# VH-VL binders against Uncharacterized protein At4g14100, part 7

Target 1, 181 residues: Uncharacterized protein At4g14100, of Arabidopsis thaliana (Mouse-ear cress) (q67yc9)
Amino acid sequence: DEPVPTPWPHQFHALMFMNYSGDLSMIDLWYDWTNGRNFNIIQEQLGGITYDLEWNNGTSFFYTLDESKSCRSGQLEVGILRPNWLDGAKYLGQQNVSGFLCNVWEKVDFIWYYEDVETKRPVQWIFYTGREAHIMTYEVGAVLEDEKWQAPVYCFNKEKKSLSTKGALSEFKGYKEKAAL
Key: E = the ipSAE of ESMFold2; O = the ipSAE of OpenDDE; V2 = 0.75 times the mean of E and O plus 0.25 times the DockQ between their complexes.

## First folded at step 1 (VH-VL)

Design n07 (framework fv_nezutatug; at its last look DockQ between E and O 0.11; V2 from the best seeds 0.00; counts 0 for: pae E 11.5 > 2, placed apart)
Fold by ESMFold2, look of step 2:
Structure n07 (fold): chain C 181 residues (1-181), chain A 124 residues (1-124), chain B 107 residues (1-107)
Amino acid sequence: as target 1 above (181 residues)
Amino acid sequence: QVQLQESGPGLVKPSQTLSLTCTVSGYSISSGYYWHWIRQHPGKGLEWIGSIYHTGSTDYNPSLKSLVTISADTSKNQFSLKLSSVTAADTAVYYCARERYDFWSGYPNWFDPWGQGTTVTVSS
Amino acid sequence: DIQMTQSPSSVSASVGDRVTITCKASQSISRYVAWYQQKPGKAPEPLIYAASSLQSGVPSRFSGSGSGTDFTLTISSLQPEDFATYYCQQSYSTPLTFGQGTKLEIK
């Protein structure tokens, strides 16, 4: 009789306000399970924009589009986050958050997840690291144009520049590695 | 089963260049991770020197930046430290280490494993 | 640069004692702290990463806590093999920095 978390829609766009101990950023999350891809556009407060592009075969790129032409690429053992990644979460009851009544779940050592009781939309999630994601918009079914899913050419020419990944959703990446089955 | 082993001269004269090599076994440097040099001064704490990623991207302690070069030779599965213009203050045990971290976040978490360390003395 | 300040510099303790070592960062670093144990003549060995996660094979008597600027390593019941020097290390930004160490000695 306990509620269970709603699986993520196969395609959506969310604008997230991120707070990490006062370090603020905005992230556009484009999730596309149908095409096996996930894209985060990360805007640091009064700072630069970085792009985090992941494919379901584990191929991943983290890059800028400015004059530095920076790219960091790699290969994960697992693909993008599955729609049902919240399966098995522990229900913690209901809380009011920012004027929303939410069901709350926990996955130990990973996340607290807040979902609006009425609409079943995510309201926020808080990672074990203390990083908070506040969902500002949530567009179910939104799809980013295919050409935007293209890593820049310098990701393939062994571009070497060091690139900060401070704004990346590292907790999701770490969770996928630990939960690989 | 990843193992790191430092090698190089134990004695270096002032003003010369210190060269050390870390040989990695049980893991290909080309497969990821940041690879680091860290030193420990006699009776004192640990000092981070710098790191390299297999693509050649480096990051150096600003206090040493003009004197330090870290390089990788992926064909030999090695990475190396060169420290120029050494003085007695550079006498230390030098460790190489692999950074463990979430590869995609790039946040360093901890060093595991470390090499056994090699003692370098700078003296005439 | 982020300075990591450990206290105390040394601790005298007996087998079975509870020992607490603290580490304070000069700015907020979330939970990006690691703890190491170093025995004489040997390389440091990791105990704790991400402030509170135990390295594989580390006994459960070791625990870590903290977030932000204040971090703690606790040994709940000291064993003979625990007498060593302990270091904290921040992994938030370069240059990576270590605490000055805490020597844990037999009382």
Scores: ipSAE 0.000, ipTM 0.487, lowest interface PAE 11.5, mean pLDDT 84
Fold by ESMFold2-Fast, scan of step 1:
Structure n07 (fold): chain C 181 residues (1-181), chain A 124 residues (1-124), chain B 107 residues (1-107)
Amino acid sequence: as target 1 above (181 residues)
Amino acid sequence: QVQLQESGPGLVKPSQTLSLTCTVSGYSISSGYYWHWIRQHPGKGLEWIGSIYHTGSTDYNPSLKSLVTISADTSKNQFSLKLSSVTAADTAVYYCARERYDFWSGYPNWFDPWGQGTTVTVSS
Amino acid sequence: DIQMTQSPSSVSASVGDRVTITCKASQSISRYVAWYQQKPGKAPEPLIYAASSLQSGVPSRFSGSGSGTDFTLTISSLQPEDFATYYCQQSYSTPLTFGQGTKLEIK
């Protein structure tokens, strides 16, 4: 029978290298299904740090801590990815990537997922636009301290910019791609 | 088209173990999704029993107090429910179901499809 | 456990009527709600998922709405085949729970 993707552990930390047409960033991904939350801390090579804090109920914050104190927040009609989010993915065979022999799957012509055959850790994923996330470290069971999951006070001001679910399918693709997952 | 079919005894004596099997056709259990057991007491609503993922990961309704075991046999494309120490309160129609999710919305979790159901009566 | 409370428990209606059934969760569950239709002697069949998404093959007269704690299933123009029992279900947290059901009867 064809290999099936391994469900994600309920909690993990990954350090990722992101490449999109030569634009580079490093991302700390804190996945926490147990507490219904997901955090991408994004350091752009030619930019500042963006904090992408998402809750399973669709509450989401994209903010900066620099002098701009920017925050986009809102209630998206998307939660965080489930541990089994790759169920039903189309198997594409095996490829060697970054020294790993990987099983490769494609999910609804949106994302291609590469998993190490031996350890079952994620090695990389690529969005339909060519944006590539390369998984440098993968720490099963790692949890970020609760106090770090707090959005800044300016995210709760009346004049904050809102995230919208209008045109949900196109917006969902853009949101997940931009948020790195 | 994916189809689920329950099978097992229609009559079970009190204190015995109820064993039911769900046979899946048109889709491989090992291709993913969580697979569930749900029951419906006569003239009442639906009660979730538990779920299994083909790797052996299970989740059970705490109200059943460790009386439930769900297992999967991927070679036969089946998953099964064992409910020990049954009483008249376990008389119900038992359904198996596949859990689906919508990738685009990120809000998964509904049951599609359901088996036709099998009636179990607990009586001497 | 998250409790799902449906209202009404039963409703009598005529073909062509607009029918609404409501479901209230005991805590906020975002849009993790599905609706099912069950006819006597048959298994439940999905109608709506993610609170408002129409299941493939289900007629467009069925629609769902709501988020958080309050959810509604609407049938815009009741047809003879729609007389059945309807259930809401939350999938936000285990144990998964269902509403008690709403029986839709001929007036």
Scores: ipSAE 0.166, ipTM 0.717, lowest interface PAE 4.5, mean pLDDT 87
Fold by OpenDDE, look of step 2:
Structure n07 (fold): chain C 181 residues (1-181), chain A 124 residues (1-124), chain B 107 residues (1-107)
Amino acid sequence: as target 1 above (181 residues)
Amino acid sequence: QVQLQESGPGLVKPSQTLSLTCTVSGYSISSGYYWHWIRQHPGKGLEWIGSIYHTGSTDYNPSLKSLVTISADTSKNQFSLKLSSVTAADTAVYYCARERYDFWSGYPNWFDPWGQGTTVTVSS
Amino acid sequence: DIQMTQSPSSVSASVGDRVTITCKASQSISRYVAWYQQKPGKAPEPLIYAASSLQSGVPSRFSGSGSGTDFTLTISSLQPEDFATYYCQQSYSTPLTFGQGTKLEIK
């Protein structure tokens, strides 16, 4: 039988280097399925920090904590990725990637997923958009304290209309494209 | 494929209400996209009017907010625009459009596809 | 509101030319920029989204670049069908706003 992708832990922390056509960023990812929330803290290379806060009820916030106090919010039909979101992926075989022997799966029109054969840790993600994620750290069971899962007050100002976050999953024929997960 | 089609009267008298409908085919508006109205005055650029989500959540251009109402009918797979107290300045080609979203690129939101547009002339 | 200042307002070029159009945002908007092409009597059509991502079906001679406040649309080798009006658009915050447009004409 072909190997199947390891479901995501219900809670984990990961640091990732992202490469998009030569533009680099670092993502601090907090996945918390138990509490129905996901947090991407994005550091642009020699740039600012943006925060992508996602809730499983579909509510998302995209904001900065700098002087600009920028914030966008929206509603998605689908919440955060479920632990078994890779179910049904096509197995492509094994490849050596960055010194790791990996099982490789494909979700068509979404992602190539590389998982270390021995440890079952994610190693690399290549999105069909060309965006590449390199998993630098992977800490199962790690949880960000509740106080940090709060969008800033200016995200709730009535005078500020925010960005639409809807329809993301429909961009890739049933799969949600994410620069950060 | 997803297609949008604007419909409504091409002529409206001053001070009356402009009413347009966008019919969506190939995709259910209740599936999660935001849907927009955009207009273009003759020989001019593009002006965003507002948007709606199938739940009824709306967002309007502040310059038009007091005069604009956008609504959705999921049973007909349509969303509509009402602009009250129209003047000659409201003469334009009106477009409806779907907002696409790619959040992990970090920079989402563009219009695709657009309707073909419908011309509305405000004249006595 | 975020202003998108587009330049030039018009440009004359020949087939085969390299053409660059610029859009400047009144504040930093990361890569929340899209580019559209509009031909007379037609609706705008998307070319670029997320500042540099090519819309499906768009020829590779079109490219977008930029981040923060300065953005560019480039046509590497102008074709006859490329003569049209081009618009940039920001989606960083509402109200959504467009550049004034650039009319690309035959020299």
Scores: ipSAE 0.026, ipTM 0.585, lowest interface PAE 6.1, mean pLDDT 88
ESMFold2 (binder alone), look of step 2: mean pLDDT 91; pTM 0.940

Design n08 (framework fv_nezutatug)
Fold by ESMFold2-Fast, scan of step 1:
Structure n08 (fold): chain C 181 residues (1-181), chain A 120 residues (1-120), chain B 107 residues (1-107)
Amino acid sequence: as target 1 above (181 residues)
Amino acid sequence: QVQLQESGPGLVKPSQTLSLTCTVSGYSISSGYFWHWIRQHPGKGLEWIGSIYYSGRTDYNPSLKSLVTISADTSKNQFSLKLSSVTAADTAVYYCARLTTVTTRYFDYWGQGTTVTVSS
Amino acid sequence: DIQMTQSPSSVSASVGDRVTITCKASQDISSYVAWYQQKPGKAPEPLIYAASSLQSGVPSRFSGSGSGTDFTLTISSLQPEDFATYYCQQYDSYPLTFGQGTKLEIK
């Protein structure tokens, strides 16, 4: 019988190492299904910190806190990934990755997902675009304080906001929009 | 259903550039997957040539260094192979194929193959 | 480059026979091997991936086994349509490499 992917815990924190064609970043992922929110805090190797704050009602903010005070916001008909977002994934077998024996699944046109056979923790995922997320730490039940889930005031100004999307945010947005159809 | 079809001249003169195109139907190459060229020499096995991802990322067999260029045209749903400075050793059946995933890197769909002869 | 060596280069068999084809990698490739069947004038078709996983639509008489450097393709009860050339392929590292092929012929 084929193994099924483990649903994500309702809350967790992960430190991820992201590699896209040699462009490196470290990401603090705070997943919080209980409160309907998801936060990626992205430190580029050769750049500043970018904040990707998402709400289950479809609201998302992609912003910086540096002198540019940039903010891009969107309202989607889809929210954050649900805990069982891998339901229906195609099982691809087992592979050794970074010292872990993993079960591997594919969400077609989106992502390959690698899970440790022994502990059931995510080990890595690879987007179809070639972005590779390597899961360095995985802390089940960890919750970021409520005060930290605040988009800055300039995200709500009526001034022209950034019109572009970037990287992992763009890729997850694409998946969420496809899932809504 | 995914289908791949090779096209290009069946005869190429030595020292010239061999140019082949693969047309994909039933799937958009801009939706993902890596698209590959593989050849089969008379009396020899299969040889991997290289691959492309729709964004323009390419990987080539080091044994064919500087001789291979693979490109993609997403508007036509095609990808193409150019092999420069050909010799009689490049005579082969050329296949285009789709790679399943980065995890289980085998070829799940193949074109029918096109025979290329390098001769004066 | 990882070299893939198949044995035998050819084998003669009769319908109903159990046929075994082996493939040896020049270095440890874990389970990262696939097997293909090629009939004259046609493209190769996948049979097995990850050493032992059967491709969808492939008859259960085909099976694969092995890990590390030694891999085996077995046909448990040979049928007339199984006479073909069989290739193994490693996908542990680039460049991707294939075995030289094993031709399965009527005895």
Scores: ipSAE 0.005, ipTM 0.470, lowest interface PAE 12.9, mean pLDDT 84

Design n09 (framework fv_nezutatug)
Fold by ESMFold2-Fast, scan of step 1:
Structure n09 (fold): chain C 181 residues (1-181), chain A 122 residues (1-122), chain B 107 residues (1-107)
Amino acid sequence: as target 1 above (181 residues)
Amino acid sequence: QVQLQESGPGLVKPSQTLSLTCTVSGYSITSGYSWHWIRQHPGKGLEWIGSIYHSGSTDYNPSLKSLVTISADTSKNQFSLKLSSVTAADTAVYYCARDHIVGATKGWFDPWGQGTTVTVSS
Amino acid sequence: DIQMTQSPSSVSASVGDRVTITCKASQGISTWVAWYQQKPGKAPEPLIYAASSLQSGVPSRFSGSGSGTDFTLTISSLQPEDFATYYCQQAKSFPYTFGQGTKLEIK
């Protein structure tokens, strides 16, 4: 009997430190399966703040609130990540990371996922692309106020463009689309 | 602290089977990582032989696959190498090593055993 | 198999010198490369993983760089204890393969 990954709680907030080949950002992740929505507020080290707002029906917005007032929107075939998205992951054993003893799982060619043995919180995950998410805080049951889940008006008046691959969960979207093939 | 120690006969006759054991202390081999055998021919570079994962699955260098078997004895916290039909070309220093199998640390050997010299001679 | 070729095969240097060792992969391996130091009669010791990440306890004078097919190990100011043989290793796919080694000798 091997450990199985803990399903994600239906709602949580996490502050994440993201590293992709030396490109650093901090991300406020608001996961809200109960209301079918997911929000990443991304502060890039060499850039401003970008907002990645996703709905379970596949509607997604990637936007800025600064002077540029940019917005990319799209309709994806895949919704937000489900709580049990790690079902079927291969157990790789235990490793110590950042002072936590972790159980580690892999979805081959996609992601490695580290979970604290004691608290069951995620500690980090690393995509095969080299993008690393380090989980600094983890607040189960935290919910962002409903009024904050509103894309700006200019998202509805602009030409639709491809969604940014810089979003915190863009790799999850790509994986789900490829897995559906 | 994790320590690896090789053991086995230092002299093997041609056509016989080379048997080496790696004893691991400070960590259970079934709890994680992958556990590898690497050899170094006299005055030459390093050659990867094969591995056993904590789950028990094995991978072998294709150049040696028909000749090599790696197995684990979990009660003794050991993993072992058997190399059949040896020749003088198998004379080398044999190392066992742990592989960090995840993310950026994948394929990074830490720690290594001290190495054991094997001579194939009549 | 992915071939790893080191250059030079040997280099003579003096204490205080900046030393550069290169490693070329026969195909793209992203940043899946590690570097090891080996002294006579001893097992290799890890220095760098993921092309540029320094192992805990390794002096800051060691650094690694590169991505794709071309990788470099640099020692910014050579110390007496640094005279050794250095190996690169690819970690992209099995079989794992090593460079032929670069022997760093005192001048």
Scores: ipSAE 0.012, ipTM 0.531, lowest interface PAE 8.7, mean pLDDT 85

Design n10 (framework fv_nezutatug)
Fold by ESMFold2-Fast, scan of step 1:
Structure n10 (fold): chain C 181 residues (1-181), chain A 122 residues (1-122), chain B 107 residues (1-107)
Amino acid sequence: as target 1 above (181 residues)
Amino acid sequence: QVQLQESGPGLVKPSQTLSLTCTVSGYSISSGYYWHWIRQHPGKGLEWIGSIHHSGSTDYNPSLKSLVTISADTSKNQFSLKLSSVTAADTAVYYCARYSRSWSPYYYMDVWGQGTTVTVSS
Amino acid sequence: DIQMTQSPSSVSASVGDRVTITCKASQSISNYVAWYQQKPGKAPEPLIYGASSLQSGVPSRFSGSGSGTDFTLTISSLQPEDFATYYCQQSYSTPHTFGQGTKLEIK
């Protein structure tokens, strides 16, 4: 039997280093399947902090807290990734990555996923678009306080705009829409 | 085993359109790869001409964009290059190639045709 | 366009020598570099992808290293079949560009 990917824990926190075609960012990922929410706090190397807040009912907010007070909001037809989102992934074998011996899987046309053989933690994942996430820390069971999962009031005062297919949200948006089929 | 084979005229007159076809065997062109045309001028290095994705989306070298059309015929498992208004400077060996999608985001040209020599002369 | 500059343009070496070829990108391209070997009258063949990953079937004497702007192809112990022209390529952004080539010749 080939190894199967470990389902994500229902809640975790991860710090990840993101590289997309030379655009570098540090992402603070809070995954919370139990409460139906997912939060990426994105620090761009050459830019400010962007907040990507997603709810399992499809509500999504992409906003800043700086002087621009920008917010894009929308309703996606799919919610956050489920813990077993790697079901059906093709096993590709083992590789040594960042000091870890990893089992590697591919969700065809979407992502390569690297998991530590010993601890079962994610080590990295790389989207077909070339966006690379390197998982620096991984804290199973960590939960961000409820008060922090609140989009700013100006997200509700602005006219809703179509969510961009560009940037960090585009890969998961495409996958979520495809996975709903 | 995947094989690529270029075909087309070996001699083209100046100002005419060069048409080349790449026939793919052992693999379906519609399976999610990028398919490329590259050329090599006599005694010189490699120049990327353009590519086509299985979705039909094309990308061209800006230096050639107004002159190049790449298309795919999935029913024949072929993709083709048309280069308009050729001059002696277009004399080269023309290669077709596939970007690998073996398990790395770092695409590279993993399978190449043997190349076809095109001379532009009166 | 991203310019890829190889050095040296040519190198003369003997069987058993360690040979190093460098490739410099005009801007940071992460690990989006491949290396190819071309023999006279033949199509290029892939050697290395992702700056350091060895293509299946390529002898282990070939290795690649580097990231960002500076990349190196090394042949640890040159064999007679290794005399060829070597090209680096970036796939970071379109247009895809190649170095000018390094011709490896018998000394």
Scores: ipSAE 0.000, ipTM 0.490, lowest interface PAE 11.4, mean pLDDT 84

Design n11 (framework fv_nezutatug)
Fold by ESMFold2-Fast, scan of step 1:
Structure n11 (fold): chain C 181 residues (1-181), chain A 124 residues (1-124), chain B 107 residues (1-107)
Amino acid sequence: as target 1 above (181 residues)
Amino acid sequence: QVQLQESGPGLVKPSQTLSLTCTVSGYSISTGYYWHWIRQHPGKGLEWIGSIYYSGTTDYNPSLKSLVTISADTSKNQFSLKLSSVTAADTAVYYCARGKTYYYDSSGYAFDIWGQGTTVTVSS
Amino acid sequence: DIQMTQSPSSVSASVGDRVTITCKASQGIRSWVAWYQQKPGKAPEPLIYAASSLQSGVPSRFSGSGSGTDFTLTISSLQPEDFATYYCQQANSFPLTFGQGTKLEIK
């Protein structure tokens, strides 16, 4: 009789506010399980925009469009987050958060997840490290145009250092620490 | 309670295919987790063979990739290991295990439930 | 592959002793290490996950610490049932890898 976390829709767009000990960013998250791809567009309050573009086959690009034209590309061992990624989470009860009555779950030593009881939308999640992701908008079924899922040409230059297969998960985790997802 | 139990032949001849099955009770494998095969050679440590995610995606140890296949039968709540072209070096105790994730990208996890293990000897 | 190296390979101790086992990763794995206890003829049993989190049902005399490349498992007051082989495991990168094991023996 305990509630179970709602599986994520196969496609959605979320505008999110990230707070980590006073360091603030806004993230446009485009989740697209149907096409096996995920996009975090990360605008740091006191920094530039970082693009985290990933496919479920492990093809991944972490890039900037500023004057530095930086890009890290490679094949990662893991793909994008699955719709039922909260399977096995521990139920913690209900809390009122940001005007929503939420069911709360925990993946122990990783994350607390807050879901609106009425609409089943995510309201926030908080990493054990203290990073707080607050979901401002949640648009089920929204899809970013195919042409927007194209990494810049400089991501394909041979001179750029690519992610190594051996170190791929370690490098992936470094980039993922910047993302809301 | 969740329990895992290995089954399969204890003796396999060189060049044959080793087939093992893990039966899961107390949890439906179609609803989550990574499900793993791990082996232990006589007098040695543990070696990860590979895993299957409940969606069907498989990952294999590169040292065994050309020889190993892991599959799942969700209707029977089982997952299986096939290791082809076995040699005496494949003699080991084989375990199945559940990987409980603590990080959303399928890393940062521990094997929280293990089967009892099944001994496989490769000998003519 | 990330190599996990345990020290010592064996240790002799008496009931009541404080025992420390170390594990070193060949590259950074943050906090993604787990520890297991294996008794002769039995499957490994989980003790610690995420470097320092105690598995449910495990006695409080067991503790884990460390981050990055250096990790420790401590048994604060050794009991007779603790004589076993202990393994560390990294969960940061595929393939998943284990340490070679530390055998804890009666002195």
Scores: ipSAE 0.000, ipTM 0.481, lowest interface PAE 11.5, mean pLDDT 83

Design n12 (framework fv_nezutatug)
Fold by ESMFold2-Fast, scan of step 1:
Structure n12 (fold): chain C 181 residues (1-181), chain A 120 residues (1-120), chain B 107 residues (1-107)
Amino acid sequence: as target 1 above (181 residues)
Amino acid sequence: QVQLQESGPGLVKPSQTLSLTCTVSGYSISSGYYWHWIRQHPGKGLEWIGSIYHSGYTDYNPSLKSLVTISADTSKNQFSLKLSSVTAADTAVYYCAREGRQWLSYFDYWGQGTTVTVSS
Amino acid sequence: DIQMTQSPSSVSASVGDRVTITCKASQSISKYVAWYQQKPGKAPEPLIYAASSLQSGVPSRFSGSGSGTDFTLTISSLQPEDFATYYCQQSYNTPYTFGQGTKLEIK
């Protein structure tokens, strides 16, 4: 039988290197399905730190903590990724990537997902848009302290703008909306 | 399918307030997304006016000198533009549009546009 | 405000030609660029988003490229229905701004 992708653990931390056509960033991804929340802490190359805080009820904040104190907020129709979000992915076989032998799956016209055969950890995923996430560390069961899941007060008092496209999982929200079409 | 339709008077007198409404079908404005007003002057390019999120939070183009108010009526699934103290320079085709978030930060659905002429 | 400058303002071309339109941002905007096509009397329609992603239903002869300050829209083999005005737009910061437009005309 074809291998099936491993469901994501209910909680994990991953340090990720992101490459989008030469725009480089490092992202701390805190996935917390148990508490219905997801946090991306994004360090852009030669740039500042941006925070992408998402709740499963659709509440989302994209903010900075520097002197600019910028914040964009909104309600999204889709929540955070389910642990079994790879259900139905097409198996493509094995490839060697970054020193790992990986099983590779595809959600057609959306994403290629690479998983280490030995440890079952994600190694990379590549969106059809060309955005590449390289998973440097993968800590199953790691949880960020509750105090850190707080949007700043200025997120609640400012005029709200469109949400940023810089988050590690930003493409999934568009894909889920199109898939529901 | 999501559809947007502008409505309002096609002729407005100078110094009066222009009022336009965008009616959304096939999607609830209270479910998310940002909803925008964009205009196009005769023979010119596109100018972003402002946006609203259904909670009432707004973002306006500073070049319009705070003459703009955008509001939403979620019970009617509509959002509206008021532009005060209009002049001939406000003559344009006015569009409403939807903007997604993250990698979908672009105008994916547009109304057909409504022509507004400012003259006596 | 971020200024978007398109070049050329107009271009005359024949069916089958390769057409390139460029857009320059006054500051680095990563890949937060969309391209729209507008035909007379109609609303703009999205072609490209995130600088290089093709909108669903748009023919593959359209492509976008670029990052930072310099962006390009290419039509690899011009078709009769492609004669229109094209606009680039940045969504990096508000106020959102558009290029001045490029009118693609029959030679």
Scores: ipSAE 0.000, ipTM 0.479, lowest interface PAE 14.3, mean pLDDT 84

